# VHH binders against F-box protein 7 (SKIP32): the designs that were tried, part 2

Target 1, 328 residues: F-box protein 7 (SKIP32), of Arabidopsis thaliana (Mouse-ear cress) (q9xi00)
Amino acid sequence: MTSDALTIPSELESALRLRTVQYFITKRPWLDLYGVHVRPVPPFGSTSRKPHFDPALIHRCLPDELLFEVFARMMPYDLGRASCVCRKWRYTVRNPMFWRNACLKAWQTAGVIENYKILQSKYDGSWRKMWLLRSRVRTDGLYVSRNTYIRAGIAEWKITNPVHIVCYYRYIRFYPSGRFLYKNSSQKLKDVAKYMNFKASKSENLYKGTYTLSMSDDKIEAAVLYPGTRPTVLRIRLRLRGTAIGANNRMDLLSLVTSGVNDEEISSTEEDILGLVEGWEDDETHNPDIPAVSHKRGMTAFVFVPFEEVDESVLNLPPEKMDYYVTG

## First folded at step 1 (VHH)

Design c4 (framework vhh_8cml_1)
Fold by ESMFold2-Fast, scan of step 1:
Structure c4 (fold): chain B 328 residues (1-328), chain A 127 residues (1-127)
Amino acid sequence: as target 1 above (328 residues)
Amino acid sequence: EVQLVESGGGLVQPGGSLRLSCAASGFTLDYYAMGWFRQAPGQEREFVALISSSDSSTDYSDSAKGRFTISRDNAKNTVYLQMNSLKPEDTGVYFCAAEPLYYDSGSYLTAEDFDYWGQGTQVTVSS
């Protein structure tokens, strides 16, 4: 596939988070989700000495083939949680080939040789450590920047100086290929997310770009091409961070610079758009006839929302109710 | 490079106390499950104590329960093992270990479950 995201069913994720054998025995929500009819069985060869309460219970409730499908779709953090639930899951998450494949897919633009150099120099030869600790843009959801401003409203007969809170969003979806999708819209997350893909034919104001992530300072350089009669490029500089190690769920917006480009310098392809902004500084461009515009408003940090959480996101709330949840 | 450095070991009499420290560099301990393991000459490395990365819950081996206390100081990026009522069988090299996975119980843990290790500090309980 050209794009890929690791996700798991929310029901299974909830079960894994609980890590209680009583919950798995009495509630078993994930068994119904997967259509599995399995009776928990004590370990073979064990006498009545062994308690029924064993983290391996989840393994006994799911066939091996289904467990591997679940692992293949899990995020690294969820795989780590799984290892704490069941010894078989722990054995699976320790498989270096599994982590090697995940790493080489996520950092495919660097290539095999470079990834091995990074593995040896920074992650002690452990693919699992590299997957958990090496900064990466998340591809299993959207990064959302919620921006607000106050504008004067239409004067009403009984209200002097009415004001309106206007809300708009910047949306980014990253792909492991070094491509990303960008949208600036007043539409809410739940209305936008389903169209944030390369297959959406009628999504207006959805633009394609290319990005790189720096290993030394977690800075992202990105560029988007706005095609048209006067082609324009938006240069986006971000800093990736997280609320926890490996979360990669926040991005600080460092700068936004918009400038026109010459038609003669634009490739017919949408590849390597970053080449068009090479050497740009905040208020400078390589085309002096089209002035650069540095954006000083709408610079709110991006928050990551996994696809499975889109419909329930607090970012869908009216602006008056969101400030408590999305402040700084 | 991610490193763990133990200190506080030494020679102590039976019934005495020692406080071991484990200082981390290259990562923040708040996001790591931290364990203490010990190894006596000719024996395998055994679990002693655990402090969780997620909820700071603690767990202890049967031999350590009631005598040892694991704690962390996030500001100093350091984990401690307070050892009281020491016995000759507590003699060994004590290692601290870190793992980014969340653990809520040490009863499932072996040395193989931890990826980051210190060099160890010797604890000797005389007689």
Scores: ipSAE 0.000, ipTM 0.100, lowest interface PAE 21.7, mean pLDDT 68

Design c5 (framework vhh_8cml_1)
Fold by ESMFold2-Fast, scan of step 1:
Structure c5 (fold): chain B 328 residues (1-328), chain A 125 residues (1-125)
Amino acid sequence: as target 1 above (328 residues)
Amino acid sequence: EVQLVESGGGLVQPGGSLRLSCAASGRTFSSYGMGWFRQAPGQEREFVALISYSGGSTDYSDSAKGRFTISRDNAKNTVYLQMNSLKPEDTGVYFCAASEGYWVEDLSTYEYDYWGQGTQVTVSS
């Protein structure tokens, strides 16, 4: 019964592209740091709020070097959008060396030789195809898991069965080097993101470690060190997925286990923080698009938030408002 | 992964000049934005200067504008900070830093992923 009646005439396509460019620039305020300006200058007094964004003006106002800097900092997902804006951007995204450099940076731990072998064996020698189809963790933002639990509330006079909904977040940041940051916090995304870096070594509950991504099953193995009198390793196992091919914007938490540092001694203390979820299994024979999930609390899927979207993320909303935005 | 090693620090009189160098090891240096930060005794690290991966864009703290110049040589995997008209308030440990991310909330809060161990700059008689 559903039918697509809408066709996109050239004039509507142009209008949609301009709206996409305006949205693109609005979501990337760091473009202002590159000295973007309007020519000709808008009438006196009209410059303070909403400058006129024009792809041709942007192209003319930015020196070639700065424009290429912008493209080089973008993830290839953004470069694909940029190709629809300006001829110069289209030539940039069509350059095979651009995709080669992006791939070699993203998978730098494998090394040049191994990446070329994978390129030939699985991606028909196409760097762009490899970037679009090969799973990778996103490094241009944070993966965020919003979790809730109910606890008995503090006794308040004349309230029956006082309960409180406690909200907490798990934050993960990946680096192309294989370095990894993990934080468990009650603080909102916008208050945490600025501290999710290696400079913030004094930040409480920020843990540093490493990860590996398995190319065959999209499983991530990560470990962070909890310092103390008895150093504890937190071992995190995740499955990477996406809402679309190449999006790499979702993760499922498979396990979260603490253990003592591996020593020469046979005795080791190990504690499964989440508990073993019986019957939960990522069977390799099943459809790979079906995530391995658990109904247990504290195992909410991770959602990727690019750094440029942190302040405007719906994940900053109180729990009672969040549910209205996360349902679709 | 980038390892950073600073050099060129030392003792200099007010009004003098110093050139700091930061040598990077690693295959991806030319893909990284680079910055200089300093830390005065008893204070937090503060931003001094940044340079894009190509060298096409630079920015400076208000205290460094007009006196300091950041530059890089990608062929030598090195970033430089030329400091002129030095003042006693410029005393501190100067750190070289590299950024993989392109998120910048504010230039004063620029996010860097890799750090050198620092080089001491002392401006006094």
Scores: ipSAE 0.000, ipTM 0.161, lowest interface PAE 17.9, mean pLDDT 65

Design c6 (framework vhh_8cml_1)
Fold by ESMFold2-Fast, scan of step 1:
Structure c6 (fold): chain B 328 residues (1-328), chain A 124 residues (1-124)
Amino acid sequence: as target 1 above (328 residues)
Amino acid sequence: EVQLVESGGGLVQPGGSLRLSCAASGFTFSSYYMGWFRQAPGQEREFVALISGSGSSTDYSDSAKGRFTISRDNAKNTVYLQMNSLKPEDTGVYFCAAKGRYSSLWQPAKYDYWGQGTQVTVSS
């Protein structure tokens, strides 16, 4: 039968979405800090279409990506409230071309023809419905996995064996092109986010990869190349989900597998890193006869943090310290 | 020569069950992902279910989840699709397919080998 996946979001989630919308509008100057730039609205070649395309003021102030994300996070009741405050937003949200362009940008790897087929078969010909309901990786922030482990501390007293909880993080930034950035680091979100871009030459342990998202089951297949004398590939399998309809703000980590690759393979598949991991089983384990390693630790789910919320994120809080004493 | 041969299709009433089988030969069966796809008249082939070479991982379309079960017997080089609670919308030609590489497992165009298909009709 059908799954009841559609629920009304909590008041807290709705309030956070509205707060995010206001933040995008009023505090846009911070965008340069994270490598996000305001893009000019492309000039239209046909003036006969301008009366139906009169751009809202917001289009000239925000990048298309952020504008799309603002509207995508709003529930129908939040959109109605925004419409009462800003007439230009009413015009924008009623324009089918706005939603069409948002969808074709987000799912650009599928191409125009495939997106139209999906539109007709699953979303009743509605670009707005497709944008709001179809799963997509978010590109306006970072997915963060906060992992902990326990290590022995320095004992100051003969009767104490302190144990410390240590944190490390996995960071992912997705791009609509099918490319992404991956970083594994002990540094907190606020210290890492500004370097999570393709122009960051000073960032250590920042790696490039490619990904695909399955339309049927929200599964992400991703591969990262670690260059060097003995290059290795990390295959990452994830399941995309959300805390609310269209939120796309959580990812469950299903598997992490690393293996060495030869230089010839890299040369032949230089821009198709996913090709290097084809044929790898979902639940591979280390075998002395096979040079692949399945990782079993550090598998905490990813939480999405929009760029505008990075500095305020609870993920920046220090790890808990636990001390305990061994009785002899 | 690589061959995939489907069987078990037929006419069934709504709410009924069918078990499809696909016999494979000519390749190392246990190293291949096996999938089931279906096609209704005038429509494109759509994904139904898949199973990894070892059988440790399975995946289903939203329409199949909870009603269909994919399984395989590597000793017999056979993959199965148990279909329960059948609906008229499940009517179509069911194809089994094999893919040696893990990528785009849900896209028909990316599969290496295909069977000829078996007809499933759900009607009163």
Scores: ipSAE 0.000, ipTM 0.126, lowest interface PAE 15.0, mean pLDDT 70

Design c7 (framework vhh_8cml_1)
Fold by ESMFold2-Fast, scan of step 1:
Structure c7 (fold): chain B 328 residues (1-328), chain A 125 residues (1-125)
Amino acid sequence: as target 1 above (328 residues)
Amino acid sequence: EVQLVESGGGLVQPGGSLRLSCAASGRTFSRYAMGWFRQAPGQEREFVALISRSGGSTDYSDSAKGRFTISRDNAKNTVYLQMNSLKPEDTGVYFCAATHGKYLSTYSPSQYDYWGQGTQVTVSS
């Protein structure tokens, strides 16, 4: 259970959202889906007519205020799933304000004007269509690359070629701000997920970076800063894809390059790590003392795991209990 | 510092093609990412296309995708914009611009250090 803090857009956008929330609490429009009209009962009123209840509707018993708070905190993926099960939640997913706020939060780095231009030109003015069809990195979980390699063991009499399977993981958590967290670790998903946040105490191999997603080819450019006396940047190029339209749950690792950077540039741009290496090619060095290194191993594709599925993920199983990923 | 000179503009009918060229001075061209911008009558200067220092990465405005191709020749200190399937909406003064490439998305004119004088492109029947 990780509490996802509500990242309110602009003050104006936040005010519009809160007005919509208040409208839903006050008007209770989902009750119309049940054909229910509730009248206040007088203090002595044993004569008030009670609404007819449909026992098949599982969420009808929650107070309006609590139910709407649940809807307001749900990610659009959760709202979409809810609409397939419950008529009340289907009403919520029809409200364009929820889709508008979701889209502006997800693509906040583009700004309001650019998002409206894209909405009009590519998505027929529909915020819901834009949310469902426009590629985006998922922020409600982790992208995980599981890598394995075979290491030679100590030779013993009667065992000429002993081998050991070694497993390690690359973890990425994206934020709508254009920031992300990166970890390379031998620790399993269930043991690292709770620490993949900016509030975590200093943990080994947890690094911060910035990324962008190209809308034309679904390529992600990302850079991670390894701070220190001789700082380096890990430049990560990925291609976003999915197992279904709009799933955004797979990433192919296209390149992985470590390069040295100038200390003076870091002081001026430490929250824009990608800006430190923008325009430079994979084989170019940004610091003559530390040449660029292109990595060819550990290039297994990333799979997305929602926070709710972390503990049950097959990625927590030992290598011998699941299909092996290629160590490329 | 670099100086930029555009050429290749002209009058073309809808559906036609034009190739714009931008010649840069000196040995510094390969140190800059290059972009093309346009300014239509009564409109502000808008992004069209960009290309990285080596030519390995390109990006396009939504209106240019699938129709325009940006390329560069670092040996000739030149950047090109091949424009196909031209529309009346493409009419404007086209500028090439150079930047040190400090941001991955160099869509804003303010991110560019050096500018050409522009070349007129008119698409009409």
Scores: ipSAE 0.000, ipTM 0.148, lowest interface PAE 13.5, mean pLDDT 71

Design c8 (framework vhh_8cml_1)
Fold by ESMFold2-Fast, scan of step 1:
Structure c8 (fold): chain B 328 residues (1-328), chain A 129 residues (1-129)
Amino acid sequence: as target 1 above (328 residues)
Amino acid sequence: EVQLVESGGGLVQPGGSLRLSCAASGFTFSTYAMGWFRQAPGQEREFVALIDWSGGSTDYSDSAKGRFTISRDNAKNTVYLQMNSLKPEDTGVYFCAADLTEYVFGDSYTEYPGEFDYWGQGTQVTVSS
């Protein structure tokens, strides 16, 4: 999956939508086959010369009750494709209240008033434009960082000493509440995705954290609490990007820092773990028994995988063998 | 380039003591686990001791437990093996090893790191009368 490939489908869908609308409105070739009666266009006081989709065509696609069930299960970015197939889907994706609800859900931590200010100042009062153009973490799947390292084999004696490629993954699942789940595991995406939720047991090495996304530079500040007798925090700094405008399907790992924290308020801060690291510098140690550690390995970029694509993902494939080559 | 250089080996009498040192370079020493392994003549390489990135967690083989102590000095990029009550069966080449698996506290993977990635050339330890 290249950025060019992801950009082309979006542009193609827009072009197909426009061509489909124009063809069905102006030609209406399906009427002779189905005996459908075209409704005249209002408004009162003048005859509209602007064509529109025939309402009867919608009923030939799906009954209304089934259409509403389908719409309820679609992600907003998928609804643009749906607009190509029938008028009811087209009018659903054009409904500002649908996009308003999607936006207010995605950016709920900012609150209603702040979102309206952003809408007016940066997105020309268009909730759809805000949904498509404003950076957001995706909540309909997992962000996956696939990492490899080489280890020496000592199980059998060989002239060259055997080496093995070990693969492990960092998984992140974001929630609109500002909470997220973090897991570091050797298990493949298809084996862990079903358990990446707040119902998972404590023994599954699934950790909870809180995050924020900066709109000025697309940087994510995140923190995960590791509870215990010497509690620590993993501070994760990421840059959100995409292979296409609005895709939000890549994250670059900028820094990964482990440091100790004071035990005093840990039970009261489970809802605001990011607050524990507010004002921290990367080399700052908050617990003298546990020094701050800035990680340098396992920093592969995250790739987003929607839940419906988990079983088919190329990230489930074994990694190619990576050898360290010394020149000279 | 990752380099591990062992020193402190030699000939010692049974019941004696010896301290091995390993100087590390080419990686951020303070973030990685370090270990000691040995290889006796005609035998496979065996684990001796492990120390985590902080020095707060150590592990030993059954043969080393109670006699050997692993430690590290992150300011000097050095790991040590203090060997007490040495026996003839402790004779072998002692290797320093680095596990470049990144440490993340509470992470199942990093709590149970894989096998070591990098090895030194070794230092000879001989225990004989």
Scores: ipSAE 0.006, ipTM 0.260, lowest interface PAE 9.7, mean pLDDT 68

Design c9 (framework vhh_8cml_1)
Fold by ESMFold2-Fast, scan of step 1:
Structure c9 (fold): chain B 328 residues (1-328), chain A 125 residues (1-125)
Amino acid sequence: as target 1 above (328 residues)
Amino acid sequence: EVQLVESGGGLVQPGGSLRLSCAASGRTFDDYAMGWFRQAPGQEREFVALISGSGGYTDYSDSAKGRFTISRDNAKNTVYLQMNSLKPEDTGVYFCAAVYDEEGFLYSTDEYDYWGQGTQVTVSS
């Protein structure tokens, strides 16, 4: 029993999982977000309209990273079904080299030697166990924090409900490189997701940062740089968790601090923003010209939304409708 | 690493029954999916049945469905194939196979890493 879960029955979840897998394979909405255009190999002459889950098609058309996300999000029964349908996928999902490559890519910042040590000490030498059970930030969607507050409305000719619920969102997209994208916006998930990539030329208030995940306590240390003549850094401390083993679909906000940095501390490459905030305490001012601000509002937990579920997410609902589905 | 030894083969009349056993030596039997394959004289090895590590998932070839039952006893590190309503076409060497994939769904000989030496099943009048 938990108040932190979405209210979907387990039997319905199983049916929705199969539908989600079918939709994921058929529609491939994540490809647009990655800027990848794929032409599926046409079947011989049959343009059969039967909705068929075909893992062979996605395996032939997608880069390994996206295939890893497909397999990682599939439950054991879905993985077994993929093996049954396609001979090439059967060899792929069972092959330790596939899982080895997936793990080394996901935890590339740790390096090959460290990953082999972790594999042997914690995962019984199984790359597949490590991929499925080791905590990792998810890269196949967005983490979304929905925040609300109440403000006085503008009085009309007649006063009609002068109090308004205002909603805003914090969005995070992680990359295996240790980089992430951050956006604070009043725009809904479905309107923001398409711009949460490094190639987005249109996106206002989209900022780049760097992060690390601690394996001992599942804590994420992250920092995002706001450039300018008086640059500031937002330091974000999170704890990664999940609604199920391996889900990695929730993050609790532990602290959120904005502070100024000295221009002389920013390199031309700006590759390690975390180095700028190393050793900072939550309430300290590190640049006398720009005071530190420890945030006490907008600390709602992050909920993970896979790219294929963006348009259907309950987080797109108006605030007064969402309070029945999502906790803080 | 894993050693597999089949037993229970023999000569049986059409319509008869046999129970094959496969004893595995190794530490983590529950982590292995198990399969039964057969090879008739002059033919390639063909799939007969499979069972997941937990025993929760089983599947059969079309020729075995409704007649054969695969099961396992993880406490005894043993997998079984109960064969009923045997036909002359079921004659062949039956092989036990194991793979480190507890979920199963593996139908090709190429997917299995460990093999027994086989046990002969002969169905004739």
Scores: ipSAE 0.000, ipTM 0.100, lowest interface PAE 21.4, mean pLDDT 69

Design d1 (framework vhh_7d4b_2)
Fold by ESMFold2-Fast, scan of step 1:
Structure d1 (fold): chain B 328 residues (1-328), chain A 125 residues (1-125)
Amino acid sequence: as target 1 above (328 residues)
Amino acid sequence: QVQLVESGGGVVQPGRSLRLSCAASGFTFSDYAMGWYRQAPGKQRELVASISYSGSDTNYADSVKGRFTISRDNSKNTMYLQMNSLKPEDTAVYYCARDSGYLEWDEYGSPFDYWGQGTQVTVSS
């Protein structure tokens, strides 16, 4: 038994408390205290019966223990924002267990023992310092690459040079488990975001992959499997960066390589998708009988958009305006 | 031999409806996304609507949203475009197209590799 093994029971107790808090949040008894009432459900208007969540109402109604558990369930980006709201929120975000839970969730693939080793060796035993300074993919939104290309059009008369501008997007949603979702689509961010989850039954052209992030150079190795009659693997190499320290809100696309694979290679390896591209280089294939395509179009950097900012994102604007507001 | 054959075009008055069909042969239809393009004289070819290989995901040009509906029947290897509330500006040759089959754009940026001969739609009062 290591210290990490002995810590597991405390984490189980924390998880049970979070479930209890979630139930309490769902019931929202504090709303009655502030005179917020649910509107009667009309015969033709059942679209919204649940009131919006208001952090200020929670702060005023809940004991500190429950507020701490509410904050522990929030994404780390929201925790930083909460510190600016009021004194009680600032006190809560200073609690080391807050940042510990955030860090262990974000880097869960490394495991508890490895995270403690990193904490002691690189972050002076500070979970807050580790969360702020250690590179991580963000899981509270989507990474979006907006791309355009020009395709020659045809005309009855050759008195003009017709061109057609095609706009399309690459979408990535990361999960702390080391899995991610990938979509290449002409649909705008606001129309795609609601379907970027593992439960989406309506959205096709949504593909599952696995990724790793290197701590030394902030490089992401990722692979996506397109199963079907003609199975195909896409290898994606990215470099994580940010507009500010700890922002983790930009990714440079370093390479994008597509190659076919045999049905037998994928039949028992859905969880080991990265293994299918092991040993590949930019101009290599793992199967010489199936041509690889190294994509050189659509290499625009990814921009992170939190889920709460999706509808208001400048990335929903036409390409002309997007080029003005979203560069590099 | 990949073949795409359009039908259902014609001359109609503004406000009327037409249904275009595209019969596909020479490939496994259910494995490919499909689309409808149109081209008016002296103008570039534009994408009108596209549909995923199963039919669960569709996209439309802003000029036709709410008026046109794309659909497919994989058991019959056929794709459809239901065109309602037709306007004179909808007058064009309409082309059925097959997606290239790649999960990403090819090096030339073309998402479609095979096209039908086209069917004329004329909206005139």
Scores: ipSAE 0.012, ipTM 0.334, lowest interface PAE 8.1, mean pLDDT 69

Design d10 (framework vhh_7d4b_2)
Fold by ESMFold2-Fast, scan of step 1:
Structure d10 (fold): chain B 328 residues (1-328), chain A 128 residues (1-128)
Amino acid sequence: as target 1 above (328 residues)
Amino acid sequence: QVQLVESGGGVVQPGRSLRLSCAASGFTFDDYAMGWYRQAPGKQRELVASISGSGGSTNYADSVKGRFTISRDNSKNTMYLQMNSLKPEDTAVYYCARESITQVYGSGDYTYYPFDYWGQGTQVTVSS
């Protein structure tokens, strides 16, 4: 005999959850009195015109089942408890100190005084407005550049001129400290992401660098040190953009230049890799023994993938399938 | 020094199975994608299967999909190819290879090397 079909299809499960949420709201209209609006979190890239209550922020603290059970069991004499819970979450989301702390962490390299100047001059004293509108590199995921090239393959007797489409990826993970991680790999996003951290001692071809973001033109200057017997520095110039205001989820690769550096320079400036490439021009030779090399291939734009979306990302698909889902 | 050593090849009848092993040394095994390639008599070398460093992603040639399974044990620095339902056309020397992505310093363009190290090969013969 065949076993019972115990698995609910993902599509049906999603539809059932949405109907269940609507049913609970309909049967419990007093939830509106406490400003609780349970709405599905839009998929990545969804264009919501109006801010809405983010149910994901609540559910991070409690499982959905517990949240619904709490509200469903509320009695008139429990209204004070419901008010306290809703007020606490409302306070957290609306509290300017929450947004202040987020902003100061994200732009920590500028320092407190400079951030306050920017807040007052450009964001009307609103930390929330600054968080949402000020350009920032995203630190909650990876920027991924998918690159392909065609090379002559190993000939098959029945196929005289075989060609291979080779796919490789550039990965960047930014940190608020002004440091970042850089990796070139044939490995897919889902296999690379878990090793994109400073604790990954076993990861080869994972390189450390420093970066800055210019507020005036959204250009990123970055430099990566390739250590070894003949150390080299890779200077990366990027332009940050987004598919929507404040998204910060795309980067155009403007230039990629490799050049050699002296061991003495590295020993004295290891913590400031950007200082090693200060004033460099894209076609200039900065070390007469090791000429600068400007790269012209593998310059596909970067797409941001949040850590929670890594395993489900379309960037894990073969290149032939990706071109319909990922726009530059 | 990077070394790749294949084992498990042999002579088998059609419809039987073989398991190939590749023992790797001289590099951090879980950082590199690995592949199995084969070269049949009178033909050029072709990719059979590849596996990511973590083992989370695999790719197969259309001719072996559903019959061959690539896997790896990062704790033992070993990669495997389980070959089921072998056919006479699977007869070839099978090679273990390490994929390498490198930026060629001193050239104007990025150069990708799909493999940089090969094993010596192990013969698989499917005959009645």
Scores: ipSAE 0.000, ipTM 0.258, lowest interface PAE 11.3, mean pLDDT 68

